# VHH binders against WD repeat-containing protein 54 (Wdr54): the designs that were tried, part 1

No score or structure here was measured in a lab: all are predicted.

Target 1, 334 residues: WD repeat-containing protein 54 (Wdr54), of Mus musculus (Mouse) (q9r0d8)
Amino acid sequence: MFRRERSIPLRSSAAALSNNLSVLQLPARDLTHFGVVHGPSAQLLSAAPEGVPLAQRQLHVKEGAGVSPPLITQVHWCVLPFRVLLVLTSHRGIQMYESDGSVMVYWHALDSGDASSVQAMFARGIAASVHFICVGTCSGRVLVFDIPAKGPNIVLSEELAGHQTPITDIATERAQGQDGVADMVTADDSGVLCVWRSGPEFTLLTRIPGFGVPCPSVQLWQGIVAAGYGNGQVRLYDASTGALHVQISAHARTISALDLAPEVGKLLSAAEDTFVHIWKLNRNPESGSIEVEHCHGECISDTQVCGARFCDPLGSSFAVTGYDLAEILRFGTV
Below, numbering starts at 1 at the first letter of every chain, in headers, positions and changes, except where a header shows other numbers; antibody chains are not in Kabat numbers.
F, E and O stand for the ipSAE by ESMFold2-Fast, ESMFold2 and OpenDDE, each averaged over both directions (binder to target, target to binder). V2 = 0.75 x the mean of E and O + 0.25 x the DockQ between their complexes.
[cut] marks letters that were taken out.
Atom coordinates printed by the task and the answers are left out, and those that the model quotes come from them; centres of patches stay.

## First folded at step 4 (VHH; framework vhh_enristomig)

Design g1 (from a8 with R52Y)
Fold by ESMFold2-Fast, scan of step 4:
Structure g1 (fold): chain B 334 residues (1-334), chain A 121 residues (1-121)
Amino acid sequence: as target 1 above (334 residues)
Amino acid sequence: EVQLLESGGGEVQPGGSLRLSCAASGFTFSSYDISWYRQAPGKQREWVSTIYSGGSTNYAESVKGRFTISRDNAKNTLYLQMSSLRAEDTAVYYCAAYYSDEWSLTSYDYWGQGTLVTVKP
């Protein structure tokens, strides 16, 4: 049902990072923004629905004179009730920009305490919940920033301690029509998942133990935690109990991306095995069991997939980035 | 000082109609694209409709044919005429102003405080 559409050219190929594609849908303007990391810079692109590029900007990590800029680990647009910020994580810290990347509004430096651990420092995992932006660190801590409706008065309001290995990904509930209590899920390099409720302070609801493989990507939808693992499995858990409901042998190699189309419960998984799969998630109303059906499979020939995201709320289109590929591949329904 | 102030929300029966208004101040209203968004209790914010500075309009599929967006540049006011209201339309409605030139990647610059619409089943 999906077919390849016009690709969007990139100035530089995507870095070999999991979740290396950020999408901001602006249906009000008939525009979609794309963000892709390449080393110490990120490309920001704006495109019309047919894939025609309309604007481009290159974002560089800002450092003091005479120092090399650190490598970027992730860029992500955070949509808050009254504001959109572009958040960038790197081997030195966290930077928040206005949505177009032109003005840095906030900087938070990481500190490991000694020179040997400096090489291992990084932040990774970015998501917005309520009026907060949550960012993961290499220590396993999740930093919670309180974002004002306007201006630069961003404050670090809380640090969450649920993980003991580097955070790999963070996802928040974006679904329409749901009254579940779970608002956020965090994942780490040992495969541990923590499920959180947002409030005046974040509350840990459940901790799902790892099983010896990292979890590069997570999503949260209507009380369902979807986790993609280093062994190619996708697992579906009940967010309130942490119970494993479904284990899918989805990919032959490490999963590099998961994304959700929250209005329809479609899940996208992408991996180093070159495949992108689309799934439909449901909850059985009688048993409460989580169900999944396979909707589409796409082989991105000769491409190590680095990022993949839906481009619309109904999951009728998606975009893909790959290592050593100087374009964003687009797919849509006929 | 930029301000967007919504009004016109309230309680209505299914199948009823309401007209929302958004009064703008502190910026050149006629130069901006202005949108309506809504957020139902416990849900994510969703786009409803946009009216561009040139007067053209766009609508979310869920409201197409039922809602009409309009603007009065002389009064610096945005409107949303809602008809055939359903329980699913219950939400806080926000107006948002967006300015972008052809060379920049921008998002919404200004948001209002919201006005509550309740459709009683």
Scores: ipSAE 0.006, ipTM 0.304, lowest interface PAE 9.8, mean pLDDT 84

Design g10 (from a8 with S107Y)
Fold by ESMFold2-Fast, scan of step 4:
Structure g10 (fold): chain B 334 residues (1-334), chain A 121 residues (1-121)
Amino acid sequence: as target 1 above (334 residues)
Amino acid sequence: EVQLLESGGGEVQPGGSLRLSCAASGFTFSSYDISWYRQAPGKQREWVSTIRSGGSTNYAESVKGRFTISRDNAKNTLYLQMSSLRAEDTAVYYCAAYYSDEWSLTYYDYWGQGTLVTVKP
């Protein structure tokens, strides 16, 4: 099914962070953008379909003079109706750039009312919903930014309270279809999930309790919440009710990434156990029951997987980053 | 001074045809790759088709075989010939232009304001 393809070299190995690979598919340009974090900097790459690198840029966190650069926790391309922004989170705040990383459009420093908090501060979890960009914080709050069609007039419009521990990941509905009830899911370090509906203000629809392990990665697809946990389990919940439908003993170690190919309902899971698994999700429209089928397993030898993403809407290709690996591994079907 | 102006949208019955146009001004049209995108109510904007400055074309899987993109560099105009239209093709259609540079990570430079296509079942 899948076979190894040409790898893309990196300037340095990927940082040991969950979800450490961002992909922006540009089929109109026959290009794919990749973003990988390594310490206080991130490498941005643009590659042709055959994996030939065409462009690269190293993005450095801009911070006050005389202070060590803060560590980046995540980079992610946010696709909005009229623009694409590259969003970077760090131990001091949130930065938004034009899609090529060349111009910083917006800076938001994290709340520093607590001296203890300023030492332990970080943001993590990035997703776009409607014309908003949502970013998680170490306090458990989710910051909602209202993004204009052009220019730098980005406004912090709302703060969501639903979590009591640091946000680990945020995912939004990307499937093209009819209006759903749930638009966003947020996860935290205690394994709690919150399901939200977007609007002029976000509404909390349901809270799914944790079970003693963190949830490093989540996805939302056609009313199904897919959550990857620190114990290697993948769980599938009904987004409207929070009911657990499926529990998969997917990996032997902590899940580090989940991704969806929304046009075909394929789910990708990757973990510290060196494996990447591909699953097919289905929902019975009559009963509402969630079903899952295992499609592929790939062992990335001697590599703690840190990031993994599908590179096309049909889930026929994916890319992987790993700790102490100075390249992006690519896999495709034919 | 860069402008893209779409036209040709309207109502059509399933199985019908429409031709969209995009008039460009303010840049060297022949040097740019030009694309059609669409956005249906309540959905994310999606790519439909691209025609390169050199004339090669590419299509989204959902429209391949039904839509044909073309350009007239003398008239600075992009076209989308749509046939065998389906209810799911109902959307506002936008044209977008960018300059391809080997070192560029830029997504798209210019967008039009859109033209509405409604396929009435």
Scores: ipSAE 0.000, ipTM 0.292, lowest interface PAE 10.9, mean pLDDT 84

Design g13 (from a8 with Y98E S100P)
Fold by ESMFold2-Fast, scan of step 4:
Structure g13 (fold): chain B 334 residues (1-334), chain A 121 residues (1-121)
Amino acid sequence: as target 1 above (334 residues)
Amino acid sequence: EVQLLESGGGEVQPGGSLRLSCAASGFTFSSYDISWYRQAPGKQREWVSTIRSGGSTNYAESVKGRFTISRDNAKNTLYLQMSSLRAEDTAVYYCAAEYPDEWSLTSYDYWGQGTLVTVKP
C-alpha cells in the first residue's frame, strides 16, 4: 500500500495539460528529475529520494514563426543508449536540451507546415526508440529525429503518416529484451492508435480504429497497448493484432496520464476525476489473453490530476501534479 | 555493463589499518571523479573522500590525516588506505563514480555494493 510522502514545492502551479509531469529516474545516483509545464515556461527540479530539492531550472519557448501564444505542450526526458536529452514541444516547434536543461542542442521550427494552419500549429507527443526521438504534430505526422552519440548534428530522418488528426501522445517499449514485438505506439485526437516496429525505418504494424473519443495517453509493455481515453476508459489491446482484450471503466472523467513500470508490468492511470489508480498487467501464457488486476486507488483531494508518473522502475513510488497545485505530490510503499 | 566492486573490508582492532579497493569496469575510469562514502549502522550515508580525474584529493574533516585516497588508472582501481582506525569508523564503505553534471555536481552515476569495516573494541 501507498502512503503520501513529503511534497516538492513548485515555483508556479501546473498548467491544465494531459501528461503534465515528466520524470527521469536515476536510481544509481539516488536522485530523480521532475519536469512540469507552467504555460509558456517549464520548471525542472532535481530531488533526493526523501523529496529534498537539490537543483532547479526554468525553460522557455524559443522565438519562432506565427502569431500563436508561445505555449509549451509537453516536456519529456528521452533516454537513449548513449545520451539523455530533454525535449520540449510547443506551438512554435521542438527544442532539445542536454538532460539538465542547461544547453539547447537542437531547434526545429514548425515553419515548414501549411500556411493556412500557422495559428493552429503545435507539436505534442514525445518518445525515444533505439537512437531516435519521435515527436508528434497537429497534422497527425510523426517526426523521427536521428540522434548522434555526441554533438548537435540531429537530423530529421523520417516522417510517419499513420494519422489524420493531431497526435496526442507517443509511447515506446521500455522493457528490455523483447524481440519481435512492437516498439512504439502513437495516438491521436480521434482515438486512433498506430503500432510501429522500430528499425532503420519505422514499419506500421497495426492501425487500431478510434471509437469517437480522443486518446490523451498511451503506453506499450511487452506486446500490450494500454490506452486512456477522453471518456475515462482504459483499454488494453494486443499490439501485434490490434485486438481489444480488456475495457476498464477506470475513471469518471477524461484520463490525463498513463504511466508504466516496465520491470513489473504496473500501469498507473490518472484523470480529471481526482483519482489515480494502479493496475497490474499480465498475459496468460496458455491462452494469450491480457488480464488486469486493480492494486491501488488514491483520491487527490480537490485536484484535477494533470500528470502522474512512477518514480522508480518497480512502481513502488509515484508522483502527481494537478491544475492550480503548486507542489508535486509524492507517494511510496513502506 | 557498468560495475564498481569494493573489497578489503574486515575486522580490525582500534588503532589498526586497512586498505580498501574498488575495481571499476564498463566506463572510462580515468575520466571520472571517484569517491568513498560510508554508512554506519542507524546513520545516514556520509562522504569520506574524493580523488579527481586530475589526481587532486579532498577529505572529510573526521578522516583527515588518517585516510589516504589514491587511484590506479591503468588498473581501473580506487584505493582507500585507512590508519589509526576508531570504533566510529565502523561502517559499510561504498565506492561512487561522479560524472560532471551542472544539474547536481554531487550526484553520482554509479555506486558499488559496499564492503564492511568493523573496528572491534
Scores: ipSAE 0.005, ipTM 0.141, lowest interface PAE 10.8, mean pLDDT 84

Design g16 (from a8 with D101E E102D)
Fold by ESMFold2-Fast, scan of step 4:
Structure g16 (fold): chain B 334 residues (1-334), chain A 121 residues (1-121)
Amino acid sequence: as target 1 above (334 residues)
Amino acid sequence: EVQLLESGGGEVQPGGSLRLSCAASGFTFSSYDISWYRQAPGKQREWVSTIRSGGSTNYAESVKGRFTISRDNAKNTLYLQMSSLRAEDTAVYYCAAYYSEDWSLTSYDYWGQGTLVTVKP
């Protein structure tokens, strides 16, 4: 059983954004890094396993001459083969930092052509695939940035077209040694999912149609697409075919976060209904069908959950952020 | 310039013991967290143990109770005392160093060349 552990204090409450918690697990260093958005700023924290904060930093959105309010939509650590970058998306553009947030290495301003109006511009959805960082836009385009092993020579190498509404989330396959299989899933505000394979150019493998609700969060694990929807459903699809295998009435309100522990196939779902659920994913070796087992349910006070992530590779601990909550809640097994 | 040099590997029978050393030069050893990693033939590199600059230690589940990590800051040397060795412990062992007061998330600043440990059934 999970139990609540020491919380990590935040300078301000987490903004009411889906996927508003980024975690970088460093088991070899016995550290976990956390990133949380609050309006035009984001707080970065480094903590020991007992929840003792060891370091912290505040990041701010880059000031521009545009008319839109400068709000951050997401922060995310991107782990690449030769480096780790901290990526921040906002209503202005995309900022990339060295992993500790100390040096901005790249800035990309959003073009007015990326939005139906200048005032509706934003980027959202961040994931790393191979040596690329992929970022979603409000137009539905996905920007692909080619990341060098060293230095600031980052270039926009490709733009992916597959969505017609704002991108809400992007997730990549984190399992090792999978070549020639689906590498990335992108989701949008109409609930459409696109499954991609990386290569010299990204290839669209499958487009899964929406059903009238947004998809705030997605994950990809060993050929399984897990999608969390605005109506509280979690759906599991085969990544190769786009076939729906499982539909779960998991939450009573909009899902705000999904996360995977890829070594053990655990899925975490969190929603505005105050619950965090933990599931075990499997593929039946005899039938080939995708199966799911419910492992744990946790009620987080009377709080709208905005972010939730596993904090270790085995999925034995997780962290939660919520609207109007000025702390990161931590949970672990004894 | 900067170097991490592992030594102490060799062939041992199951149940035996070995002590690995990692000699560091070219940086302020006492300010770094130092880890042992290993890589078995045909497998990925995996973490084994870490000792922080402050002396606290952590271990992978597979080696807890059998391996002990230690450091000697006066000699700029890291140690791994291995006991109750198993066939599964056969691997090249690497040491890796990371500056403990810099919370930078880039992987380890420095890596050694490795030392081979072979546990022969």
Scores: ipSAE 0.013, ipTM 0.331, lowest interface PAE 8.5, mean pLDDT 84

Design g19 (from a8 with Y99T S104P)
Fold by ESMFold2-Fast, scan of step 4:
Structure g19 (fold): chain B 334 residues (1-334), chain A 121 residues (1-121)
Amino acid sequence: as target 1 above (334 residues)
Amino acid sequence: EVQLLESGGGEVQPGGSLRLSCAASGFTFSSYDISWYRQAPGKQREWVSTIRSGGSTNYAESVKGRFTISRDNAKNTLYLQMSSLRAEDTAVYYCAAYTSDEWPLTSYDYWGQGTLVTVKP
């Protein structure tokens, strides 16, 4: 189904971080933005549909107190109803930029209460829900920022308690006409998942216990929670009950990325074992059980996959980053 | 100082051909990757074709086999030869010069003013 397309060159290689690829598709403009982290900097690229690079920019972590520059943990585009913000998390705090990375609109420093030492502090896990941006911390707390339609008046409105180990990932419902009442899933380093309903105040709906391995990546689609684990398993849960419906021995090593094409329910899983798998999610109309079909498997030879994302809402193309690889690999259907 | 000036647009019948030109001045044309973009009425700009400083070319799927991009570095001019034109090719065509030095606010260092192509029966 999928074939390898022209790669996009990177000025700096990708760091060995899970979820180390952010994609913002601008379909009306036939442009796709890519964000990749390496050390204290994040490279932003803008590319045409055929993979021709058009522009690039580097972002750096905000200066903080310390003997060395802090490391970036994640960069991610947050699409809100009235604006798009580029969010960067690091060992010092959270930075928010206009979507092109040109102007920093907000800074939030992590405090000493978030960790036993300044060197153990970090934020990780970024997602948008309604007009909020949610960011995870190393303490397990999730910070909820209220984002205005215009300007820099961003405020920390809420802190969510549900996890006791570092947050690893956060995902929100992106599909239109959702089946369930769940709006967000958060995951942590012990493999615990919390399912939330958004609103003026977030409500914890379900807590799914861990089983001794971390959960580096999660997705939420029409009442289905998809979780990728450190042992290579992908698990599908019912968001309303927390019940495990499917357990897939998807990869031989740690899952590094999980992504969703919300218009068709395609799931992408990628791991350190060099593979990217494409799955189709569905719900049986009679039993209500969650079903999965394998659609495609791709081996990225000699590459530890660090990030992988669909580049369109139909899941007809995807992009991959790998450790110490100075290119974004692209795949599309023909 | 920097200027990109498109020309060659006009009205043409379906199946017809047109050749667009983009005259560049004020920068070292031969060192830049140069692209053609188009914007149809009511739509966002879409990429059409790119020619790199080294001469290699790439095309949007919708125009492959019908359009040919070329450059003349001695004349600082970019060309787009369009054949087998269709109604959906109706758009304002822009040339754009880009370097990968830094991400500009507009995604390109330099843009032209555009030239209108209308495919009418």
Scores: ipSAE 0.000, ipTM 0.187, lowest interface PAE 11.1, mean pLDDT 83

Design g2 (from a8 with R52W)
Fold by ESMFold2-Fast, scan of step 4:
Structure g2 (fold): chain B 334 residues (1-334), chain A 121 residues (1-121)
Amino acid sequence: as target 1 above (334 residues)
Amino acid sequence: EVQLLESGGGEVQPGGSLRLSCAASGFTFSSYDISWYRQAPGKQREWVSTIWSGGSTNYAESVKGRFTISRDNAKNTLYLQMSSLRAEDTAVYYCAAYYSDEWSLTSYDYWGQGTLVTVKP
């Protein structure tokens, strides 16, 4: 059972964006970093275990002379084998920073061909896979950046084609993967999911068709694809076949966040209906079927949830952001 | 190579004032967020105040309105002005800087040696 803990104050309310909360768990350092988008800026916070804020920064979109500041779509920490980078996406492009947000190490401007017009350009969806950072675009393309162990020689190594509508989210297998199996899932605004295997080049393994609603959030865990949809459903698919195993009527409105605690198979879902639910995922060894158990439900009073993430590897704590809420809400077990 | 050195502690009576300093070296001071912590004998370490690189400040509820954190980037020095001191403010005060190793999976914390503040009746 989870209990409400002391909240962390924000300078301004969180923007109404899906997955608008990024968490970098540093349990060996007894620190947690939080990232929240506020429109043209994003706030980074570093906190002690009790939720005491220790440091903060503001990030802004790289601007052109005489142009109105564009909006940020997402901030996300990318944990790679040899380094951690903070990635920011916007209507202008992709910015990569050192993990504390202090120094921008890389800038990639979006090509006008990525959208039907320059005014409609944006990037959204960020995840790390092996030594790559993958970022989605409004055209449905996924840009794959090759990240060196050190230094600024970040290279756009390939573009993945599998989607025809804007990318909404990207998730990768966070456990130690094995070669030849699914490493990444990408989702789009029409609800299509693409399952990928990493390598010298990414390989499309499975394409799961949409059913008329967007998929704002997706996760991948031990061969299970978890997808949260605009109609409030959570669906669990087998990553190798694309077969639907479970359909959960989880929320009454659009799902805004999905997160995993990969060491224990806990899934968190959050939605505009004010609820956060925690589920336990399992694969039955006899049948091979995917099983799900509901573990906890929390109503965030009068709050449209915009972001929610587990704050520790065992899924014993989580944090929530909401539209028009100037704080990060925290929940933990005894 | 990052170093933090606190000074300014001492003995005062309740209601008195003290100004603590923390001299920093080995990093670009103006780019880093720096905090004050304290630890009373036999108690757990607790956070007191933070000043961010942009000049914004935050305080623990127990010291809000009585303590003021500030920085001088030209002198690489952090300050804590303490007023209306109480017996419960008696502690060793530490400054801490958060340094990220951008090429590894972990961040590093650098701590000073501490300076003792004693509020005697």
Scores: ipSAE 0.000, ipTM 0.170, lowest interface PAE 12.4, mean pLDDT 83

Design g23 (from a8 with S104D)
Fold by ESMFold2-Fast, scan of step 4:
Structure g23 (fold): chain B 334 residues (1-334), chain A 121 residues (1-121)
Amino acid sequence: as target 1 above (334 residues)
Amino acid sequence: EVQLLESGGGEVQPGGSLRLSCAASGFTFSSYDISWYRQAPGKQREWVSTIRSGGSTNYAESVKGRFTISRDNAKNTLYLQMSSLRAEDTAVYYCAAYYSDEWDLTSYDYWGQGTLVTVKP
């Protein structure tokens, strides 16, 4: 059973956007970093295991040509083989920082596809795959950045086409599994999912069509795609074929976050219906069928949940952010 | 110039033992927390163990009871004694150091180049 633990106070409340919480575990330092979006700023916090806040930093979106500050859409820690970068996306572009947010190492401004149009542009969806950082755009393209082991010589190496509506989320394989299979999933505002494999260039393996609702959040674990939808459903697909294996009536309202504990195959789903559910994913070794078991349900009373992440690899603790809530809620087992 | 230099990797059979070393130079070694990380082919980097400047140690569950981290401040050297090695321990092992008294959101100060450990099937 999960129980409420000490909350971490925020300088300002969390934004009403899906996936607005990022977590970086630093077991070496007995620290956990939290990143929370609010308007044109993102608050970074560092906390001890018992929830005692130890350090804080506020990041701001890089100044645009306009008078009004642009809005941040997402912050995410990208763990690469030789470095960790904090990536921030906004209505102006993409900013990459050292993991502590102290130094901006890279800036990429978004280009209009039609320079004469007044179409609003933004980036959203961030994930690391191999030595690349992949970032989604409102056009549906995914920008692939090649990240050097040191320094600011970051190169835009590729643009992936597969989506025609804004990217909403990107997730990569983190669990120990078979090499050389699917290692990234991208989702868009029409509910379309694209499954990719990295290589000299990314290869599109499978395109899973939408069904009339957006997909705000996706995860990938050992060949299983988990997708959370605007209608409250969680769907589990085989990553190699795109076949739907399981459809779960998980939530009564739009799903705002999905997260994985990759060492144990636990999935966390959170939604605007105030609930956070914990699931266990399995694959039947004989049939290859994907199976799911419900492990826990938690009601975050009167809170529109906007972000939720596991805080440890075994999925024994998680953190929650909610709209207009000036704290990070923490939950742990026994 | 700051440098961390790993050594001691190689090929071993399952159940075997290896001792990894990380030689540090260019900073006050005794003031730093130092960790071992590893990266298996095709997988993300995984934390293995940390020894703090004060001597306390922590281990990942997958290696607890089999690996022992230690430090010699007089020699500016970090060690990882690995026993009961398994095929899944096959990885490049990295040494990483950061200043232990900072309570800001600080990244790792220094990383080594790595040393390969291969446990034969």
Scores: ipSAE 0.000, ipTM 0.249, lowest interface PAE 10.6, mean pLDDT 83

Design g3 (from a8 with S104R)
Fold by ESMFold2-Fast, scan of step 4:
Structure g3 (fold): chain B 334 residues (1-334), chain A 121 residues (1-121)
Amino acid sequence: as target 1 above (334 residues)
Amino acid sequence: EVQLLESGGGEVQPGGSLRLSCAASGFTFSSYDISWYRQAPGKQREWVSTIRSGGSTNYAESVKGRFTISRDNAKNTLYLQMSSLRAEDTAVYYCAAYYSDEWRLTSYDYWGQGTLVTVKP
C-alpha cells in the first residue's frame, strides 16, 4: 500500500487555497518539479526520486501600480507539443515563464471589465489544450492564449463565455490516444461546469448546471468529467451528454483538489477534512455507465489539505500540501 | 551544420522487432542527453526513452521491458531496439538531443525529421 516517504522542505508554508500544488513529472530525466503557492510568492522545487531537492526558485506577483492584493492564486506547468511553460495567475494578471521560472515570456494585466471591482480582480484556473493555454477570470470568462513553439509572441486569441461566476478550475484531457468529443472542462464558483471541444475556435458542447455549491476542482478523463464540490461530494458526469452517473459522499468538508493518473484511470481527491482518497474509474463497455471503486484513504494528521497531485502516470505516488505546513508530504507504494 | 537523421523504420507484424538508428553530426554527441519520442496520428508527441551522456537510461511505462535504448559515442549514433511490437506502437519516431539542463524539460537543442514505424496485423 501507500507509505509515507521523505518530505521536501518549503521555504514558506502553503496557502489555504484550493489546488495550491502543481507537479510536473519528467520521466525522461527522472525528476519531478513542484510548485507551491503562498501569498505573493510561489516556490519552485526540482527533486530527485528519493525526494532530495536539486534546484529551487521563488517567483513573485508582478509588482506595479494598483490596489489589487498582490496574491498568487495558482501556478501550473502547461505541457504543449513543442514547449513547456510555467503559468502563474494572481490578483494582478497572468504571468508566463519558461519552464524553470527563469525568464518571464508573457504578461497579461487584468482589465477593470474582468471583475465587479478592481479589488475583487483575479485570475484562476489554468490548463493547456492543443497549442493553447486557457486561463479563467473572476468574471467567468476564459482567456485563450495561442502559444508559439518558441519565443514571446503569445497572443490572446479568444475569450470564452459560458460562466457567470468566477472560474475556479480548468482541466484538459490528458489520456494518451483518446480522440474523444471533449477536450476541456471549466468550473465556476456556483458549481456550473462547461465542457468544450478545442479547434480553431473552442466549441461549447455541454453545460452542466450548478446547484449553489462551488466546484473547486475538476478533471477530464476518457469522456468522464470528475468534479469535486464545496460540500465534499465528488460527482462523475458523462462529458458528451452532461448526464450525472455517480455521486460520491467522498469527504466531510470542501474538496480542495482532484487529480488523475490517466494511464490507469485513478482519481485522487483531497479535502479540508484532512483526507486524501484514491479511486479507480471505469466505464462499463456494454452499458457505457461510469463505475468507481475506492482504493485507498489517507489521513494527513491535523492538516487541512489544500493541494494534492499524483507524481507518476500510474498513480503509485502522490504529494500533498496543507495549510500552514512548511513541507511537501510524499507517499508511495511498497 | 547540426543534423540528426533517423533510419530503420518500416512495416512489421505484431510481435516483431525493429532497430531504429539516429545518426548525429555537427556537435559533441557524447556531451548530450538524447531521447526517442513518437507521434501517432491524432495524438500528441509522446516521450519513449532517454539515454544520458553518462549512460543511464529511462523508459516510458508503455515500452519498458520491450524497448532498449543505447548509444555509440565513437560512431555518434543512438539506437532503439524494439521488440514485441504492438499495433499501438505505430508512430513516427523522432530523436532529440539536449545539453544537460535540469529545468528545461522539453527544450531540446536538436530534433530529427522522424522515421515511420507501422505495425500491421
Scores: ipSAE 0.013, ipTM 0.374, lowest interface PAE 7.9, mean pLDDT 84

